# Ledger of designs, part 12: VHH binders against p53848r504to814

Target 1, 311 residues: p53848r504to814
Amino acid sequence: TYIMAIFNATPDSFSDGGEHFADIESQLNDIIKLCKDALYLHESVIIDVGGCSTRPNSIQASEEEEIRRSIPLIKAIRESTELPQDKVILSIDTYRSNVAKEAIKVGVDIINDISGGLFDSNMFAVIAENPEICYILSHTRGDISTMNRLAHYENFALGDSIQQEFVHNTDIQQLDDLKDKTVLIRNVGQEIGERYIKAIDNGVKRWQILIDPGLGFAKTWKQNLQIIRHIPILKNYSFTMNSNNSQVYVNLRNMPVLLGPSRKKFIGHITKDVDAKQRDFATGAVVASCIGFGSDMVRVHDVKNCSKSIK

## First folded at step 21 (VHH)

Design w6
Fold by ESMFold2, fold request of step 22:
Structure w6 (fold): chain B 311 residues (1-311), chain A 120 residues (1-120)
Amino acid sequence: as target 1 above (311 residues)
Amino acid sequence: EVQLVESGGGLVQPGGSLRLSCAASGFTFSDYDMYWVRQAPGKGLEWVSEIYPKGGSTKYPDSVKGRFTISRDNAKNTLYLQMNSLRPEDTAVYYCAKDLVYIGSSFDPRGQGTLVTVSS
């Protein structure tokens, strides 16, 4: 299982140049410590740099500000002589294609896009133009300001275009109780599949894509728990759909899955704890559960404590 | 490097049977899900069947379920499609594949396919 360590880039200061330089060096020192802690327990580590919050209802940094926060830091990490560059994989958490372009220029390996291309119609073209780049295609609905209101999964958005569905070799129509219990994860799977097809149609290669069911994005806290429990179903879900003049078969069984349960608000409901730092203690148990249900990658804030749970 | 060679197509009357083969090379055949896909004249691509690496799990769309049977021989690196009770609408070029998604003209089959014509 791969570990993805979250790093939130702090706002830069340009008021006296020296603070700007010191801020990057301080951030780099923090990242070096994170990497060394992770590499004590793992063969490699993925660092996920974010310059713009994507939490529901958060205020979005401008594209220009996101670039200023993220790109110099990524460049500094790639240029560092204190990191084993062959063991440190860089990811940028962005939904903006122009930010992705800039990050690719300075040596990022992964574009982590919580919107699955929904927020920027040019994203798939950027990924397709760079076949060495990995892309995390995540599930959400609506946008940052509206997604909380779209967590209703009683009906399927793709409707009649979906012709058949399977979990492993079992047609869903054969098992009514499976059909009722899996509506949420099948919704997520179908919507991911639709974005996957669009990515392929735009020239993105299958080997570039990882999927993420998007814990905390357009989901209630109970839905997050169901998604974690149903990862084995998602990883064995397939369906047919009509797409233009063609029938398409989508099989999620061979796609790697990322889960990011760390410091999400649903853990606070479980622990009765709203403080993000105190939720890190409980996150280790949830991370172990994600791995037990088949997650190929987990995204965490506290690498050391969560790594001990992973072993 | 990867090579998939389809064979066994031909002209058959409605209600007849035909067996397709796909010889695979250039990859570890037993590690992959395998698929049959077809393209009827003037139509887009259509998924026909899937089989898991060990051969124990198979899937079919309703259009062919009960009439077609996918199988594999991992010792021979060969995929098969037994087609029974053939209908004129089964007329198509049939391809084998190891891809996860097939969409219209963006699907790029590795082989030339094998033509099945169902007609009196």
Scores: ipSAE 0.442, ipTM 0.777, lowest interface PAE 2.8, mean pLDDT 81
Fold by ESMFold2, last read:
Structure w6 (fold): chain B 311 residues (1-311), chain A 120 residues (1-120)
Amino acid sequence: as target 1 above (311 residues)
Amino acid sequence: EVQLVESGGGLVQPGGSLRLSCAASGFTFSDYDMYWVRQAPGKGLEWVSEIYPKGGSTKYPDSVKGRFTISRDNAKNTLYLQMNSLRPEDTAVYYCAKDLVYIGSSFDPRGQGTLVTVSS
């Protein structure tokens, strides 16, 4: 399992005050420490830099501000002589194709797009033009301001387009016995599959893509827990659907899966009555559960404490 | 280097049968899902069949279900497609593939394919 460490380059990442030029050097020092702590426990680390909040209902930074916050930092990380560059994988958390394009120029390895291409129709073209870049295709619905109202998974958004569904895992009961219990994860799988079709049809290569069911994006906190439990279903899910008057087959089996359980919002619902120390332990327990259910990569805020909980 | 060599195509009358073979090398054949895809003249690629690494589980689109049967021999690293009740619309170049999540414009066949022509 790989660890993706979150670094927020937004104004919310600092309490108050700080001058613009000093921010980059201070941020780089924080990232160097984060990497060293992670590499003490792990063979490699993925650093996920975000210059625009994707928190539901947050005010979105302009593209120019996102670039100003994130691109110089990525460049500084890649140019640092204090980091073992062969062990540090660099990701940018952005849904904007122009930000992705600029990040690629300065040496990013991964584009982490919470929208799966929904927010920027040119994202897939940028990824396709850069076959060495990994792309995380994440599930959400709507946009940052509307997604919380779209967490209704009782009906399948792709409806009559889906003709057959399969689960190829001997550890899962027959799908017929679990149909009413798996509506959420099957919805997510089908919608990821549709976006995957669009990515491939726009020239993205199959080896560039990781999938992410999008914990906290168009999902309630209870739905997040169900998704974590049902990762084995997602990893063994395939289906057929109508496309251009023919039946196509989409197979999510063997796709690498990223989970980002380290979210203050749904951890807070679970741990309402516990102190901060126990809340930190609860976060680690959720991360361990993601690994136990088969996540290939987990995205966390506190690598040191989460690594202790895993061990 | 992955190699997939298709064979067994030819000219056949409507209602006839034909058996395609795919010889695989350069990878551990028994570890992978294997697929048949086809491309009719001037048309896009179409998924035809899939078989699980251990065999037994097979999948087909409605256009060929009940007429085509995929199989594999892991000891010989060979994939097969038995095609019965052939129709003119089955005319295509047939390719075998591995590591397929979705067939689209990014499909890059490893072999030359084998041409199946169904005509009176």
Scores: ipSAE 0.218, ipTM 0.623, lowest interface PAE 4.3, mean pLDDT 79
Fold by OpenDDE, fold request of step 22:
Structure w6 (fold): chain B 311 residues (1-311), chain A 120 residues (1-120)
Amino acid sequence: as target 1 above (311 residues)
Amino acid sequence: EVQLVESGGGLVQPGGSLRLSCAASGFTFSDYDMYWVRQAPGKGLEWVSEIYPKGGSTKYPDSVKGRFTISRDNAKNTLYLQMNSLRPEDTAVYYCAKDLVYIGSSFDPRGQGTLVTVSS
């Protein structure tokens, strides 16, 4: 299991240092410490740098500001002699193709896109042009302001868009109980599949893609828990659909899965912790569960403690 | 370079049988999921069958389930499709495909195909 450390390059991170360079140095020191904590138990660590909050209903920084916050830092990380570069994988948390381009130039390895390509139609082209880059394709609905109102997943009938669906080599239609209980994860899988098709059609290769079911994005707290429990279904899900007098068969089997439950509201709802920072302990438990259900990668804030949970 | 060469197609009467073969080279055959797909005149690609590299797990669409059987010989790098109880609607060019993207995509490695015609 890979550990992905969240590093938010926010205005608060720049407010205490005054000068941009001083801020970068401070941030780099924090990252060095974070890497040390992770690498104490793990062979490698992923640093996911974000210059713009992607939380539901969050105010979005401009593209220029996002670049200013994230790109110099990524460059500094990649050029740092204080880091074991062979053990540090760099990721950029962005849904903007231009930010992705700039990050790739300075040595990022992963593009983490919470929109699955929905928010920028040029993202897939950027990924396709860089075959060495990995792309995390996340599930969401709507946009940053509307997604929370779109958490309605209902039963669907075969014969309209979806013709057949399988878990492993078993037709879902033969498993009534499973079918009724897995409507959400199958819907998520289908929508991921749709984005997957678009990515592939734009030249992205299958081996570049990781999938994220998008905990906290167009999901209720109960739905997030259900998704975690149904990761084994997602990892073995395939389906057929008819499109323009053609049949498309999508198989999500063997695709790596990322989950990012860290400090999210659904945890707070369960533990009655209003403050995100108070959710670290419970996050550790949820992370362990994510791994138990087959997550290949976990995205976390508290690297030190979650590193222990992963082991 | 990945190469797939299909064979075994021909003219058959309704209710008849054919066995298709696909010779694979240029990759470790035993490590990959393999597929049969077909394209009827004027129609798009249709998924026909899938087989896993190990364990022999197979999947079929309802259109061919119970009539077609996919199998593989990893020692010979060969994929097979046994087609029984053939119907006129089975008429198509049949392709062997390696699992890389999704079925229906032009990006998956495939051969030139073999024509199967079911007609009285």
Scores: ipSAE 0.761, ipTM 0.894, lowest interface PAE 0.7, mean pLDDT 92
Fold by OpenDDE, fold request of step 22:
Structure w6 (fold): chain B 311 residues (1-311), chain A 120 residues (1-120)
Amino acid sequence: as target 1 above (311 residues)
Amino acid sequence: EVQLVESGGGLVQPGGSLRLSCAASGFTFSDYDMYWVRQAPGKGLEWVSEIYPKGGSTKYPDSVKGRFTISRDNAKNTLYLQMNSLRPEDTAVYYCAKDLVYIGSSFDPRGQGTLVTVSS
């Protein structure tokens, strides 16, 4: 299991002293500590740098601001002699193709896109042009302002285009006990599949892609829990669909799965913790569950404690 | 180098049977899901069957379910497709495939294919 450490490069992380360099140094020191904590138990650590909040209904920073916040820091991380570079994997949390391009230039290994390519039509092209880069294809609906209103999975978005579905090599029609109970995860799987097809059609390679069912994105708190429990289904999900009178078959089997439950609102709903920072303990428990249900990678804030949960 | 070589195709009457083989080399055969796909004249690629590496779990579309059987011999690095009750609509070039991206586009690796013609 890989651990992905979240590092938000937000204005709050910048010292009032106005010198960008001083801020980078401070952030780098924090990252060094984070890496040390992670590498105490893990062989490697992924640092996921975000320069723009992607929380539902959040105000989006400009592209220029996102670049200013993230790219110099990423460069500093990659050039740091205080970090064991061979054990540090760099990721950028961005849905913007231009930000991705700039990050790639300074040494990121992973593009973490919460939109699955929905928010920027050029993202897949950027990924395709860089075959050494991994791309996290995340599930969502709508946009930052509308996604949480789209948490309706009673019907399949792809509708009648779906012909057959398989779970654990069994046609879903033969699984009467699971058919109605798995509508959500199958919907998520189908929509991930749809984005997957588009990525591939734009030149992205299968081995570049990790999938994220998108906890907290166009999902209710109950749905998030259900998704976690149904990760084994997602990891063994395949389907056929008609596209322009041609058959398309998609199999998600053996694709790595990332889950990012850390400090999410659905945890707060359960524990009644309004403050996200108070959700770290419960996050540890959820992380353990994520691993138990087959997550290959977990994205977390509290690296120290979540590392213990993982082990 | 990954190589897949299909064989066993030919002309058969409706209701007849054929057994296709695929010889695999250049990779650890036993570690991969293997597929049969086909392309009929003027049509796109169609998924025909899938088999898992170890447990032998198999998967079929409705179009061939009950008629076709996929199997593998990992010791021989060979994939098989037993086709029974063949129909004219089964006429196609059949391909063995390893790393299936998705069916509906070009994928590699695959062999040169073997032609199956079902005609009275």
Scores: ipSAE 0.782, ipTM 0.899, lowest interface PAE 0.8, mean pLDDT 93

Design w6
Fold by OpenDDE, look of step 21:
Structure w6 (fold): chain B 311 residues (1-311), chain A 120 residues (1-120)
Amino acid sequence: as target 1 above (311 residues)
Amino acid sequence: EVQLVESGGGLVQPGGSLRLSCAASGFTFSDYDMYWVRQAPGKGLEWVSEIYPKGGSTKYPDSVKGRFTISRDNAKNTLYLQMNSLRPEDTAVYYCAKDLVYIGSSFDPRGQGTLVTVSS
C-alpha cells in the first residue's frame, strides 16, 4: 500500500522576486518533515503537489498561476539533497495538459487528473508521449461547477453501450441479484472504462494507468461510502461495449486503485464536523477501511496519523 | 522479444469442432492473462475468451459461451481454444493476445493469427 501526501501550494506561499525563494524553501521544509513522518513507517512516499483547488464549485486558478505555484516547488523537491530521492515519488494534481508537460520536465512521476481526461483533450497525448509517467485516471461527471448535480446512478443498471459485464468470482446471476446495491460501482467502472479506452486509443499504455473512483466527485456522501465498500468489485470488473460498430472488451482487473477520502465532506456529514481539519481522526478510520477493502494507494492530508492507519 | 504463434485453424463444416493453439515465448507466460480475439471479414476485432494466470478462471461473451473453451498449459507456455458447434458466423482470423488492455482496437502483442472458416 502506498501513501500519497497532499500538498497544496497556496497563493500565500508564493511571492514575486526574492520572496519567492523563501516561500519555496519554507514549503520544501514542510515537505521534508512530511516525508520524514511517512518514511518512518513506509518504504516510499508519494507527494502530490497541487497548484489549483479542484474541490467542487471552487474557483479555478489560471493555467499560468497553477504553473507558478507548482512547478518551481516540484523542481525544488526533485533537486533537494535533503530528501531521499529514491524513496520520494512526485505527483502533480492537475487536469491541464500544459501543466503536466511542465511538471514532467522537472521530474514528476505521476500525473493525478481528477477529470480522467475530460477537462483537457490533450492530456492523453501528453501521457502517451511520456511512457515512464504514471497517470491517475479518476472518475467524475460534468465539470467543477456541475459535478455535484450529476450524482444520479440509480436508473443505470448498464451504460447505453454496454452489452455484458463481469465480476471475477461472482456469478452473473448473483450480480443481478445484487444489481440494486451495486449499480453505483458498476457505473463508475463502466465510465472509468470508457475513459480508459480513450486513453489507450491515444497511445497511453495500460501499465501507466491507475484508477481513482473519485470520492467526492459527482457522488453523495452515501455513495462515497458505497464506493469504498465495493472496491473489490471494481478491482475485478470487466465489460463489453459497442463502439463505432465494433465490440470492445475492457478489463479493469489488476489495475491499481487510489482512494482519497481525506477530510472530505462526506466524513464531515457523518461526524458532524464542519471544519475539515477536525475530520482527521475520522479520516484515519476511513483510510483503514479503504485499505481493508483493497485500495492500493491512499491520498491523505494527515500523513503522520494516516501512515499508522495504513501500516 | 514477445512472440505468439497461433495454429490449428482450417476449414470446417457447420457443427464441427476445431482446437486452436498458441505458443508463447519471450515472457513469463504463467504470470499473464491470455486472450483469444477474432476478426471476421469486414468487421472489427471481437473478444472471444479470457483466461487468468492461475485458478482457471475464464470468461466468454454470449456469442461463444457454451461452445468455446479456453485453457492453458503454463508448463508448455501454450494457450488453447476448443471450439465446438461451430457456426458460419465464427469464420474469422483468430489471434492470441497477451495482457490486453482492452479488445476492439489494437492489440500488442498478438500473433499473426490463424484462419478459421466455417462453411458447408
Scores: ipSAE 0.280, ipTM 0.696, lowest interface PAE 2.2, mean pLDDT 89
Fold by ESMFold2, last read:
Structure w6 (fold): chain B 311 residues (1-311), chain A 120 residues (1-120)
Amino acid sequence: as target 1 above (311 residues)
Amino acid sequence: EVQLVESGGGLVQPGGSLRLSCAASGFTFSDYDMYWVRQAPGKGLEWVSEIYPKGGSTKYPDSVKGRFTISRDNAKNTLYLQMNSLRPEDTAVYYCAKDLVYIGSSFDPRGQGTLVTVSS
């Protein structure tokens, strides 16, 4: 399992804001410490740098400000002689294609896009032009200001054939029951698959793509819990869409999955804990659950504490 | 490297049955999902069935569910498709595939396929 460590280079982050408003040298020192903590327990670490809040209803930094916050830091991380560069993977948390382009120029490895290309129609072209770049295609609906009003999913979804994986000796009634209980995760999988089709049609290669069901983006707290429990269904989800002359078929079974449960508001509902800086202690159990259900990558704020809980 | 050889097709009347085989080589067959796809005359490729490495988990589209059965023999590196209650719309060249992620603008079958013709 890979650990993606969150580093917020923005004052409006609810999980990391206020304690890390410092120059690049200070931010780099914090990154070096994060890497040491993670590499004590793991063979590699992914550092996810964010220069614009993606929290629902947050005020979005301009593209130029996002670049100013994030690109010099990524460059400094990549140029550091204090980091084992072969073990440090850099990600930028951005939905803007021009920010992604600038990050690629300075040595980022991953574009982490919470919108799955929905917010910027040029994103897939940027990823396609750079075949070495990994792209996290994440699920959301609407935009930052509207997404949490769009958490009402359809009562049906394509891809009911994947239910065979979970039931031995299944009769028809068990299959129908499983379809009802999986409709949320299949809706999420279908919408991811539809964005995947657009990415491929724009030249993105399948080996560039990881998927993320987007915990906290267009989901209620109960839906977040269902998604975590149903990761095995997502990892075995496939569907078809037919046209007059051909079929489009997508199979998510072979795609790695990222989950980002850390410091999300729904942890407070489970633990009745509202202090974002203290939610990392409660997050360990949720992170362990994400890994237990099959997440290939987990995105966390407190790497050292969470890493110990998953070992 | 990877080689898939389909066989067992032929001409059959509606309501009839055929069993297709796919001989696999050049990879560890038992580690991979296996698939049947088909291409009807003048049409694009269509996913027909999937079987997981252990052989106990299978998937079918509604168009063939209940009529077609995918199976595998991992000791013989062979994939099968039992097709019952055949209909004229099942007429197609059938291909087996390894590790199918996407059918759309970028999919090439590795074998020559096996032709199934269902007509009176």
Scores: ipSAE 0.292, ipTM 0.709, lowest interface PAE 3.5, mean pLDDT 79
Fold by OpenDDE, fold request of step 22:
Parts: sequence; C-alpha cells; structure tokens
Structure w6 (fold): chain B 311 residues (1-311), chain A 120 residues (1-120)
Amino acid sequence: as target 1 above (311 residues)
Amino acid sequence: EVQLVESGGGLVQPGGSLRLSCAASGFTFSDYDMYWVRQAPGKGLEWVSEIYPKGGSTKYPDSVKGRFTISRDNAKNTLYLQMNSLRPEDTAVYYCAKDLVYIGSSFDPRGQGTLVTVSS
C-alpha cells in the first residue's frame, strides 16, 4: 500500500510575504517533514503537489498561476539533497495538460487528474508521449461547479451500449440481487472504462494507469461509503459494449486503485464535524477501511496519523 | 521474447467441434490471465474467452457461452479452446493473448492466429 501525501501549494502557503524563493524553501521544509513522517513507517512516499484547488465549487486558478505555484516547488523537491530521492515519488494534482507537461520536465512521476481527461482533451496525448509517467484516472461527472448535481446513477451509465457485465467470473446480468446492489460501482466502472478506452486510443499504456473512483466527486456521502465497500467489485469488474459497430471488452481487473477520503465532507456528515481539520481522526478510520477493501494507494493530508492507520 | 503460437484451426461443418491450442513462451505463463479473441472477415476483434491464472475462473460472452470452453495447462504453458456446436458465424482467425489492453484495440502479445472455418 502506498501513501500519497497531499501538499497544496496555495497562496496561503506564501503568506509570509517573502520572495518566491523564500516561499519555496518554506514549502520544501514542510515537505521534508512530511517525508520523514511517512518514511518512518513506509518504504516510499508519494508527494502530490497541487497548485490549484480541485474542491467542488472552488475558484480555479489560471494555468499560469498553477504553474507558478507548483512547478518551481516540484523542481526544488526533485533537486533536494535533503530528501531520499529514491524513496520519494512525485505527483502533480492537475487536470491541465500543459501543467502536466511542465511538471514532467522537472521530474514528476505521476499525473493525478481528477477529471479523468474530461477537462483537457490533450491530457492523454501528454501521458502517451511520456511512457514512464503514471496517470491516475479519476471518475467524475460534469465540472467543478456542476459535479455535485450529477450524483444520479442508473443501471447502465453508458446506456444500451452495455451488453454484458462481470464481477470476477460472474455474469451479473443473471443475478438480479447483485445487479441491483452494485449499480453505483458498476456505473463508476463503466465510466472509468470509457475514459480508459479514450486514454488507450490516444496511446496511453495500460500499465501507466491507476484508477480513482473519485470520492466526493459527483457522489453523495452515502455513495462515497458504498464505493469504498465495493472496491473489490471495481477491481474485478469487466464489461462488453458496442462501439462503432464493434464489440469492446474492458477489464479493470487488477488495476491499482487510489482512494482519497481525507477530510472530505462525507466524513463530516457522519461525524458532524464541520471543520475539515477536525476530521483527521475519522479519516484515519476510513483510510483503514479503504485498505481493508483493497485500495492500493490512499491520498491523505495527515500523513503522520494515516501512516499508522495504513500499517 | 514473448511468443504465442496458435494451432488447431481448420475447416469444420456446422455443429462440429474443434480444439484450439496456444503454446506460450518467453514469460511466466501461470501468472497471467489468458484470452482468446477472434476476428471474422470484415469485422473487428471480438473477445471470445478469458481464464485466470489460478482457480480456473473463466468468462465468456453470450455469443459462445455454453459452446466454448477455455482451459489451460500451466505445466505445459498451453492455452486451449474447446469449441463445440460450431456455427458459420464462428468463422474467424482466432488469437490467444496475454495482455489485454481492451478488445477493439491492440493487444500484445498475440500470435499469428489460426483460421477456423465453419461451412457446410
């Protein structure tokens, strides 16, 4: 299991009014601490740097601003002699292909795209051009402002194009009970599959792709919990569909799964914690659950405590 | 180098049976899911069957379910496809595959294929 530490490179991080360089140094020191905390228990740590908030309804920074916030920091991390570079995996949280390109130039290993390629049609091409890069393909609907209104899932996300569905070796179309209970995760799987196909068609390799069912993105709090519980289904989900007068078979079996439950609203809903920072304890519990249900990677804010939960 | 060599194809009458084989080399056969796919003349690739490395779990599309049986002998690094009750629409070049990207696109590795013709 991999731990992904969230690091938001936001203006607030620059609040000390210092020169851009001073800000980078401060951020780097924070990252060094995060790494130390993680590596105390883990063999490696992923640092996911974000220059733009991807929270629902958040104001989106410009591409230029995102680059300004994230790229120099990533470069500084990769060049740091204070970090065990062989144990530090760098990720950038971006849905923008140009930001991804710039990040790759300075040494990122992972592109974490919450949009699964929906927000930038050039993203897959960028990933395809860099076969050494891993790409996290996340599930979402709509955009940052509309996604929460799109949490309605039907029996077939892709409509009548779906012909057969399998969980493991079971044809679920013949099992009404299972079919009814797994509508959400199957829809998520189908839509991930659709994005997967597009990625592959653009030259991305299967081994580059990790999937994220997108907790908190176009999901209700109950749906998020259900998704966590149904990760074993997602990891063993396959389906056939008709596309362009041909049959397509997509198998998500054994694809690595990332879950990012950290401090999300669905936790707050359960615990009645309005402040996200107060959700760290419950996050730890949820993280443990995520791992129990087969998550290969967890994305978290509180690295120190969640690291313990993972172990 | 990964190699897959299909064999066993031929001409068969409707209702007949045929057994295909795929000899695998260049990788640890027992560790991988294996697939049969086919391509009929003028059509795209179609998924035919899947088998897991361990436990013998198998999957079939409705088009061949109940008629075809995929199996494997890990000791011999060989994949099999028993085809019964063959129909003219089963006419195709059959391929075995190790790594399925998705059917409808490319897959690697695959062999040269073996032609199955079902005709009266």
Scores: ipSAE 0.768, ipTM 0.892, lowest interface PAE 0.8, mean pLDDT 92
Fold by OpenDDE, last read:
Formats: structure tokens, C-alpha cells, sequence
Structure w6 (fold): chain B 311 residues (1-311), chain A 120 residues (1-120)
């Protein structure tokens, strides 16, 4: 399991209230500490730098501001002699293709896109042009301001276009109880599949893509928990659908899965912790669960403690 | 270099049977899910069958379920497709593939395929 450390280079972050919005040197020192904490237990660490808050209903920084916040820092990280570069994988949390381009130029390895390409139609092209880059394809609906109102999941995300569905090697029609209980994760899988198709059709290679079911994005707190529990289903989910008078088959079986439960509201809802920073303990437990359910990568704020949870 | 070479196609009457083979090289065959895909004239690619690397788990679309059987010999790096009760609509070029996530457009690597024609 890979650990992805969140580093918010924004005044408005999920949990730190802008604590890391400082000069590059200060930020770099924090990152060095994060790396040290992670690498104490892990062979490698992913640092996910975000220059724009992607919380639901958050005010979005301009592209220029996002670049200003993230790109110099990414460059500094990649050039740092205080970091074991061979053990540090660098990611940028962005849904903007131009930001992705700039990040790639300065040495980012991963583009973490919470929109799955929905927010920028050029993202897939950028990824396609850089075959060495990994792309995290996340599930969401709507946009930053509307996604939370779009948490209603029906039998088929893609409607009547779906022909067959499989969990493992079994047709879902043969799994009566499971069928009704897994509508959410299957819909998420279908929509991820749809985005995947678009990515591939735009030249992205299959080896570039990781998937994220998008905890906290167009999901209720209950749905987030359900998704975590159903990761084994997602990792073994495949389906056929009709598209342009042709059959399309999508299989998510071999796709690495990222989960990012860290300090999210659904944890707060359970533990009654209003302050995100107070959710670290519970986050550790959730992270352990994520791994238990087959997550290949976990995205977290508290690297030190979550690293322990992973082990 | 990954190579997949299909064989076994031919002309058969409706209700007949064929057995296709796919010789794989250039990768650890036993570690990958393997697939059969077909393309009928003027149509897109269609998923036909899947087999897991371990345990022998298989999947089929309804269009071929009960008629086709996918199998593999990991020692020989060979994938098979037994096709029974063939129908005219099964007429297509059949391809084998490894570790596919998306079938509906072109994919690599791809062999030359083997033509199966079902006709009276």
C-alpha cells in the first residue's frame, strides 16, 4: 500500500486552516518532515501538492494563483538535496490541464484529478502527451458547487446502456442480495468506466490510470462508508454497455484504487468531531479499514500516524 | 516484445464447432487475465470471453455463454477458445488480448487475429 501525503499549499485547506500557506522554504521543511515520517516505515512516499482547495462549495483559486502556489514548491521539492528523490513520488492535486502541464515540467509524477476529467476537457490530452505520468481518475458529479446535491444513485448510472454487470466472474443478475446492496458502488464503477473510456479514447494509456471512487464528492457520509466497504466489489467490477451500436466492455479488476478518507466530514459525523484535526485518530482507523478492503493507496494528512495504521 | 498469435479459425456450418488458440510470448503469461475479442465485418470490437490467471475463473457475455469456453495452459503460454453451436452472427475475426480494461476500440498488443466464418 502506498501512502499519499497531502500538502495543501493554500490558505483554505481541508483541515489545517492554511497552516502550510507559507514561503517555499517553510513549506519544504514541512514536506521534508512528512517524508521523514513516512519513509520511517515505508519504502516510498507520495507527496500530493494542492494549490487549490477542492472542498465542496469552496471558492476556487484562479489558475494563475494555483500555479503560483504549487509549481515553485513542486520544483523545490524535486530539486531538494535533503530529500531522497528516488523514494519521493510527487503528485499534484489539480483538475486544470494547464496546471498539470506546468507541474509535469518541473517533475511531478502524478496528476491527481478529483474531477476525472470533467472539469477540464483538455486534461486527458495533457496526460496522453505524457505517457510517463500517472493519472488518478476520481469519481465525482457536477462541479465544486453542485456535487453535494448529486448524491442520488439509481440502479444504472448510465441507464439502459448497461447490458451486463459482473462482480468477479459472476453476473450480477445471479446475485440478488448483492445487486440491491451494491447499486452505489456499481454506479460509481460505471461512471468511472465512462471517464476511463474517454481517457483512453483521448490517448491516455491504461497503465497511466488509477481510480478513486471520490470519497466526499457527490456522496453522503453513509455512502462514503458504504463505498469503503465495497472496494472489493469495485476492484472486481466489470460491465458491458451499448455505445454507438457497439458493445463496450469495461473491467476495473486490474485498476489500482486510491482512497482519501482523511479528516473528512463523514468521519466527523461519526465521531462528532467538528474540528478536522481532531479526526486524525478516527482517520487512522478508517485508513486501516481502507487497506483492509483492498485500497492500493491512501491519501492522508497525518502521515506519521497513518503510516502506522498502514503497517 | 509482447506477441499474441491467434489460430484455429475457418469456415464452419451453423451448429458446428471450432477451437481457437492463442500463442503468447514476451510477457509472463500466467500473471495476466486473458481475453478473447472479436470483430465482425463492419462492426466494432466485442468482448467474447475472459479468464483469470489463477483459479480458472471465466466470464462470458450472454451472446456466447453456454456455447463458448475459454481456457488456458500456462505451461504452454497458450489461450484457447472452444466454440460450440456456432451461429452466423459469430462470424468475425477473433483476437486474443491480455489485461484489458476497456474493449470497444483498438487495443495493443494485437495479433493478426483468426477469421471464423459461420455460413451454410
Amino acid sequence: as target 1 above (311 residues)
Amino acid sequence: EVQLVESGGGLVQPGGSLRLSCAASGFTFSDYDMYWVRQAPGKGLEWVSEIYPKGGSTKYPDSVKGRFTISRDNAKNTLYLQMNSLRPEDTAVYYCAKDLVYIGSSFDPRGQGTLVTVSS
Scores: ipSAE 0.798, ipTM 0.912, lowest interface PAE 0.6, mean pLDDT 92

